# Ledger of designs, part 5: miniprotein binders against a2bj90

Target 1, 235 residues: a2bj90
Amino acid sequence: MSRSARRKTSALNTVLRVVEVFASIQGEGPFTGTYSVFVRLAGCNLRCPFCDTRYAWSLEAGKPLGVEELVEEIARYEPSLVVITGGEPLLQRHPLNSLVEGLESLGLRVQLETNGILPAPARDEQLWRVYHVVSPKDVPVRVPGAKLHPSWVDYARATGRAWFKFLVANEQHVREVAEYVAKLGIPRSRVYIMPLTPEKLDMKELLELHSRIASLAVKWRLNFSPRLHLLVQLP

## First folded at step 8 (miniprotein)

Design jk8
Fold by ESMFold2, fold request of step 10:
Structure jk8 (fold): chain B 235 residues (1-235), chain A 95 residues (1-95)
Amino acid sequence: as target 1 above (235 residues)
Amino acid sequence: SDEFKKRFEEVVRKMLELFRRYERTGDEKYLEEALRLAEEAVRLARESGDPELISEALNLLNIALLLWYLKTGDPEYLEEADRVLEEAWKIWEEH
């Protein structure tokens, strides 16, 4: 009991830099369609040209929020999934582990989105127990310095709680992804390809792109991820 | 060449361990040492002339600077982190 009380009071003294908190549907990856609360953390170690959340790049874009306050705000939505995203959430790893502890104490399911440059969770981290969608940025469109840390593959194999998601525009991109995941030993069952969507697509073009990438996923025996929130016009 | 790559990888490995210790403890001594190793990794990568190693090293230096900004609130660390990312893109575009 005393151990439990000490752990809870430690979590009460941590702060995260948060850009926004909102409810929506998880539109991408293995949890597509799930009623979710999104927590967007500030700060990113990359400047990807295809990023659609550039407003979260600077750590100054976030407001400091206490972890306990944030847990209470999230809980009021009664989410089926809490999606922690950003920027790059692992830049704020210490208070992030505290947030995860608070959310899990309420029985809330958590998913983290990361570019995978910082290492996967260790067994003694609260993050060890949550789900991760890792989006490497060194294939097919390479961002300088975006090297996936090899621990993510080990973590995925050891826990079954990590998946790898890649933005693709065409079959050449899919071929490059297939070669990359084969080289790293990432099982096909853990790989998603997802449409790389330019900002200026109408609904017809968006559907056509989804159809093309989904067909390629079948051809290459990879999982397909939509951008469902774009198709149904949710945030 | 193989000896150089091994040396670079060892520095990076030590640096990432220090990031983890900092993240577990909050003790700034680990960040101080990590920043020094990140600067060493950049020097080694530049001596190699390999833009991929240089970009990797600059990304790690950027992370160390961002962690220092989070610890201290000093905007100079954030400004330097931005300059480091700009350098990585410039080198990549020239390659």
Scores: ipSAE 0.812, ipTM 0.919, lowest interface PAE 0.9, mean pLDDT 90
Fold by OpenDDE base, look of step 8:
Structure jk8 (fold): chain B 235 residues (1-235), chain A 95 residues (1-95)
Amino acid sequence: as target 1 above (235 residues)
Amino acid sequence: SDEFKKRFEEVVRKMLELFRRYERTGDEKYLEEALRLAEEAVRLARESGDPELISEALNLLNIALLLWYLKTGDPEYLEEADRVLEEAWKIWEEH
């Protein structure tokens, strides 16, 4: 490779397309209530009809940011957790490994959110060391082309650093999740069900939905994820 | 047929391994081969007539095209990636 090709590859390895960076409380999954910096990456391979971050679907919705600059920006918030989310963060896996290396060098904990279509991290990736919340889009609401890659189940068993979060609206959805995780051999202790929230619920409707889904989680012996940020009116 | 499904699953397995190799090395040859295998997966899926396989293959082609856009900055890859997703949705809604 010429020096020019190495410089182009190095520049691609160090730039992320970022929609937004903000501090809030992690509202979802195993880290609910944690003071977190959210890094929302641009681009998604899905068009989920229930997506609350549709503005992140295009890769052009993100600005190119250097990994070093982004690490410095994140560090200024003194976060208890860095949450990497967006459309699908693993579309930018190569520079994302460099970002994780930078954040871990500062002693920052990292959580990735992914749709689980792309393969789980390999042992030689920086991403192997972080926490993952996988949100399959094939169950209970099927999104076209969504299929959980089997390596996420293997990664969860090998590391204990993965959880699976499913959007549910009713008991039928919870049944389908229970059957799906049993079929794949996902431990129930790693499964979260979360309310599928339509747009424009008022606070009363939102609380009622949370109560119904939480009761189903207990009945079906699954973990419950709130949407805490919506309940406390944070981003 | 069970044979088409096995061939499709093997193509998908190889393609996803090439994405991992590309991500580790930055070598465009793995991304080129991954795109060719995504196109092969779409062809095999279309021959099966299974809307689930077609939608899965089209999604994988979308991913390959998005990775090419990120590599090149060529908007044609982004436009094609969007067309491929629109087709995947159309096929899914018609079945």
Scores: ipSAE 0.844, ipTM 0.924, lowest interface PAE 0.5, mean pLDDT 92
Fold by ESMFold2, fold request of step 10:
Structure jk8 (fold): chain B 235 residues (1-235), chain A 95 residues (1-95)
Amino acid sequence: as target 1 above (235 residues)
Amino acid sequence: SDEFKKRFEEVVRKMLELFRRYERTGDEKYLEEALRLAEEAVRLARESGDPELISEALNLLNIALLLWYLKTGDPEYLEEADRVLEEAWKIWEEH
């Protein structure tokens, strides 16, 4: 990069559009149970019918917040994990890399949640060094335009810092996930299946669904992810 | 058709590289070319009649428009991005 181009990007990309920052428990995936601060970025390139954070879809839902101010706010929580989510956080990739740089300078562990349509981090990005939970939306419930970028598989293999999480409702879905990950060469050890919760489940139904999907995970030799925050009624 | 899909995938690969170059440099020329390639991808996909390719192309056009919104603050880009996603869903449901 020339010095002129570097100066321009520094001036323009120190702000993130943020919907909310809050403390809770990471309820999903490999870090389930970890005391976390969630940073929900605005904007998404998909409109998944099962999305439980539709209020973050528009970039206008976020307030502009300086990266340095955001780092300070996050640090005050003393989190064990910082979860960057959204929408789709990779829409704001450059200031997101700046945020990661700030968080890592304080020794904070970072996890990104992404739909995987935009490519995995390059080696020269701060995002290269953090953890990623990738939720492809082209299986089992296919969303128009969703296609996992193949670099995520290469990234997972090269770094060991990515996992793939799929919402499933039944065994047909699990079979589709198994076929998909085999076709793409995603190791079973990197795959989580998680309950697809329809709207308005009561606690009994939620527990029954968890039991069914957990049993399927064992049967298919895949990792199981709960939706722990729903079970314990946290945000 | 396999040759057509290979051409479409090459356009997508170039477009994603342009997004990355924009993010590294801040130079709008990369967004301009990415938007042009996204529009070309949509034209190619529509000519194929394949709803999966059309939806993929519209998603990439949506991303290019969202990046322009982030750069400019012009709400027309955001409104067009929303229309593009609505179109992708309509095509998907009709097929």
Scores: ipSAE 0.808, ipTM 0.918, lowest interface PAE 1.0, mean pLDDT 90
Fold by OpenDDE base, fold request of step 10:
Structure jk8 (fold): chain B 235 residues (1-235), chain A 95 residues (1-95)
Amino acid sequence: as target 1 above (235 residues)
Amino acid sequence: SDEFKKRFEEVVRKMLELFRRYERTGDEKYLEEALRLAEEAVRLARESGDPELISEALNLLNIALLLWYLKTGDPEYLEEADRVLEEAWKIWEEH
């Protein structure tokens, strides 16, 4: 293999398409309330009608950034957690492993947000070491092509570093989630239900929706994820 | 139906293994073969007439095309990836 072929492959392996980098509070899942830097990657393999980050769907919505430059930018915020999100971050898995290596070398904790369609990390990936919140789109919301890859269940059992966050609007959705996680053998302690939030809720309606879904979480013995950032009006 | 489903599941398994090999090596040959297998998965799914399999296959083809766009910078892959997603939605809404 010529030095030129190695240089072209190495350059592609160190560049991410990034929509935005910002500091906020993690509003969702097991790390709710954590001071975090969010890295929103561009591109998604889904077009969910309820997506609040539609501006990240196109790969062209992201600027190409070097992994080293991105690590330095993130480190300046002194985060308690780095949250890698986007459309679907695992579309950029190769340079994402290099990003994780850089962040871990600084002692930074990393959480990935994924739709779970792409396979879970293998033991030889840097992504194996990080935390994952998987948000399936097959159940209950039935997005076309959104089938959860079974390796996420195995990864969750093997590592203890994965959780499953399901979007729910009503008790029927919570029932479908409970049946689905039982069928897949996902431990209920790793399952979160989160309100499916329409775009035009006022703060009162948003609180009422949170109250209803939290009550269903207790009834069905599941964890509840708020959308805390919406409740406290942070990004 | 069951024979097509088994063959489809095998093609999908092989394709996802090729994505992992591509991600580890950066070798375009794995991405070329993954695209070919995604197109085969779509053909098999269409032959089954199962809208769930067709939507799953089209999503996998979309992923392959997005990875080609990331590799090449060729906008034709991005346009085709968007067309494939639009087709997956139409098929799902009509069934």
Scores: ipSAE 0.824, ipTM 0.921, lowest interface PAE 0.5, mean pLDDT 92
Fold by OpenDDE base, fold request of step 10:
Structure jk8 (fold): chain B 235 residues (1-235), chain A 95 residues (1-95)
Amino acid sequence: as target 1 above (235 residues)
Amino acid sequence: SDEFKKRFEEVVRKMLELFRRYERTGDEKYLEEALRLAEEAVRLARESGDPELISEALNLLNIALLLWYLKTGDPEYLEEADRVLEEAWKIWEEH
């Protein structure tokens, strides 16, 4: 292997395309209310119509940042959780494992957000150790090319470190999620339903939607995720 | 046919295994072979006429192209990745 090939492989392992790094409250899923640093990675393999982070779809929307520099930046916020999100973070899986290693070395807890199309972490990956919130995009609203990789179900059962978050607008969506979860054998205790929020909801409409979906979560014996950041007007 | 679906699922399985090998090793040969298998998956899916299989295959091709962009910095892979996603949407909306 030429020195050039080794340099190219080394650079890929240590650089992430990052859209933004910011501190906020985790508004969603099992860690709702946690003071968190969000690392939004660039690039997505989907074009979800309901995506609130469309600016992260292109890999070019992200700046190349070194893993070491990014770990130092994150650590300055003294977060209770690091949330790795974006388009699809697992497109940058190799340097992402290095990032996780760096963050864990500082004793930081890490949560990954993923669409679940790419395979779950293997036991030899640093990503195996972190928390994962998988957001399938095949149910209830079907996005082209979205299919949950079955290894996420296995990972959830093996580790208890995965949750599945589904965007729902009505009871029909909740039914479809319940049927999907049953069919795939996803542990029901790991399932969250979250309001699918249109872009133009006022606070009253947003609260009403949260109330309806929360009531459906109880009826269907599923966990409820708020969009807490929208309710409290945080990033 | 059930045989067609099994062949497609095998190609997809092999491709995802090559992505994992690429991610672990950084060896471009795995990414090259993954791209070839993605193109094969797209051909197979098109022969089926199943919009779900076509969209799945096109998404896997998109992922391969995005990984090539990340590897090379060549914007042509990014442009092709976007074209592939646009085609996946078009096929999905027409069926």
Scores: ipSAE 0.811, ipTM 0.918, lowest interface PAE 0.6, mean pLDDT 92

Design jk8
Fold by ESMFold2, look of step 8:
Structure jk8 (fold): chain B 235 residues (1-235), chain A 95 residues (1-95)
Amino acid sequence: as target 1 above (235 residues)
Amino acid sequence: SDEFKKRFEEVVRKMLELFRRYERTGDEKYLEEALRLAEEAVRLARESGDPELISEALNLLNIALLLWYLKTGDPEYLEEADRVLEEAWKIWEEH
């Protein structure tokens, strides 16, 4: 194999297509409020109408970055949490496992955000040991082809390192989520409902929606996730 | 039709296994075979007439095309992946 061919194989293994890297507060899910560095990977296998990061949909939106250089950049922020998001980060699974390995070697805590269509980590993957927030897109607003892979439920039960987060707008949506998680055997302690925020909400409307969905979470005995970064006007 | 659904599920299972092997090894042979199985899954789903199976198959074909774009840099794969997603939405909305 020529030197050029070996370099191309190495690039697949050690290069990620990255849209942005930035520091902020994790605004959603079980780690809400944590000082975090976000790594937004390019590419998504869905085109959800409610997506708030449409600029990451195309793989061409990302710049190729070396994993080792990315680890060094992340470390300079001294984050309490590294959030890997996107698009759909598991499209770049092999170099993503390399990134996780580098971050783990520095003692950095990692959380992945995924739509759960591709399978959960295997025991021999570096991703096995990180936290996951899985956002199925086949309930309550069904996106075509968005079927949660059943391995995520098995992974959550085996490891305790996965939670399931659902965008909801009203009580009918919450009922649909409750039926879905009961059918799949997902314990309610692992379930978050989060406001489905339409575009162009003012702050009063945003707060009212949060209040309504939080009340529904209490009524249905589910966890509530804010969109805290929107409330405090952080990226 | 139960045999079609069982066959479809078997093809999907094999394809996801090939994705995983490709992810572990970087070997293009697994991705090439996964793409062929994704196309077979689409044909089986269309024969069934079930819009949920068709949408699932098209999403998996989209993933295979996106992985191939990542490997090759060939924009035709990205363009086809976009067309496949658009088709999945059209079928979904019409059902």
Scores: ipSAE 0.798, ipTM 0.916, lowest interface PAE 1.0, mean pLDDT 90
Fold by ESMFold2, fold request of step 10:
Structure jk8 (fold): chain B 235 residues (1-235), chain A 95 residues (1-95)
Amino acid sequence: as target 1 above (235 residues)
Amino acid sequence: SDEFKKRFEEVVRKMLELFRRYERTGDEKYLEEALRLAEEAVRLARESGDPELISEALNLLNIALLLWYLKTGDPEYLEEADRVLEEAWKIWEEH
């Protein structure tokens, strides 16, 4: 490669488009309740109507940050978990693997949140070793073009490091999720159902919805995920 | 039909393999070929008339355009990616 081409490749590998970095509690999925630092990457390949982070949709919403600088910033929080989210983080796969390498060298535990349209990590990627919460958008509320790549099921089985999380509003949605995961061979132990919350829901209604969806999780023998950050009013 | 779906899935598999090769090497030739395959996937999906295949193909084209934007910095790729997503939603809502 020429010196100019190598410079472009190096910049791609060492910089991420980042919307925000902040400390909070992981409110969803298998690590609910963990003191976490969130790294929200810019850019998404979907425009989900229920998205609560629409401000991260455009790649232009993020500022370029060097991977080494970002690792140092994250480390200052002394997190128990680093949550890489977005948008869709796998759009920035090259520098994301570099970030993961830096975080792992400091012994930091990492979780990725993804819509699962791009394939699961390969064995030679740093992302292979992190935890993944995959949120397919093709059931029950279908988003155009949102098809889960089958490698995520294989990855989950091979590594035990992936779980699947679905937004549901009622029992019909839960039935659709159950049929979907059975068809794809996703074990129910890897499946979370989580309340699909409307924009204007007061705390009483939010708690009632959590109770109804949790009861359905028990009935259908699926794991339940709260939206804990909403219940305790954290970002 | 199953025939169009099988052809479509083969094109998609090749495209995603090219994305992986691009990730490993940084070589633009793989991303260039992936974009061509994304456009072919859209043509195949439209020939099938299946709105689910069309939406899937448009999403993959969107991803290829976003990767090109990240590589080149050319805002036209980002603008086209947005148009592709808008088209996918319009088709989805009509069916």
Scores: ipSAE 0.798, ipTM 0.911, lowest interface PAE 0.9, mean pLDDT 89
Fold by OpenDDE base, fold request of step 10:
Structure jk8 (fold): chain B 235 residues (1-235), chain A 95 residues (1-95)
Amino acid sequence: as target 1 above (235 residues)
Amino acid sequence: SDEFKKRFEEVVRKMLELFRRYERTGDEKYLEEALRLAEEAVRLARESGDPELISEALNLLNIALLLWYLKTGDPEYLEEADRVLEEAWKIWEEH
């Protein structure tokens, strides 16, 4: 009777710093309109001036939660999608692979939101199997240090499970995105432009901005991402 | 110079490989080596005088420090990570 010593996964492999867990509608990207559980992880390597989730920037804003407990919490919502977001989820990549393994064992679909600075998943990671929405912060919004890691282009080509979501305020930004994705060899079918929203827009201004950016998406032959949660007043 | 840029790109490549090794193994030696390479990337970037390279290097140092904080729970790594981001913003606004 060979006692296979289950290596006690270190506490690092089993604990995530989580800001919040909530059910809502995915408001952005290729899964817009999907009933989703959002897992907002703590900590970010950026300080974007336009970030709607500044409260998640510090790793201390998150509580330590066990992966097993978090899988059970998520499963109770009966989600059509699990969205892993926050600051930058890939700062917690090791326990995040364990979370994905747990969620996939229940047959749950997973989508990651990332700034694309950290490398794309390798084939031996559980993260290789999930969907990714990469939101570069170098083009056109020019956040310091926000350079897209080239492995995301290779991952998108290899798997078809990545999309690129760019924040845009005007036609010049849309031009810069079109030039950037052409230079990197990113297929336009994988590119979304999304309104860059100032914090203090009223609903009329927000709708006018969406209309303007959607018209630019058609003109430039790019996909449009709404900020649907803002339009329908969901979290 | 093209030489500094090439050396910087090689240091960044090695550092990102070490992050992947750390993420797969949980072995602290890879994270320690990644931090040393992040500091070297910052030195090389500063020698180039290129604000884009400096901001990229400082961001990678911030990541290494945040991973050390997650590993150790030592608040000094978090404070240093915040200082590194403040410097990256200052350099970017001045150029």
Scores: ipSAE 0.620, ipTM 0.854, lowest interface PAE 0.8, mean pLDDT 92

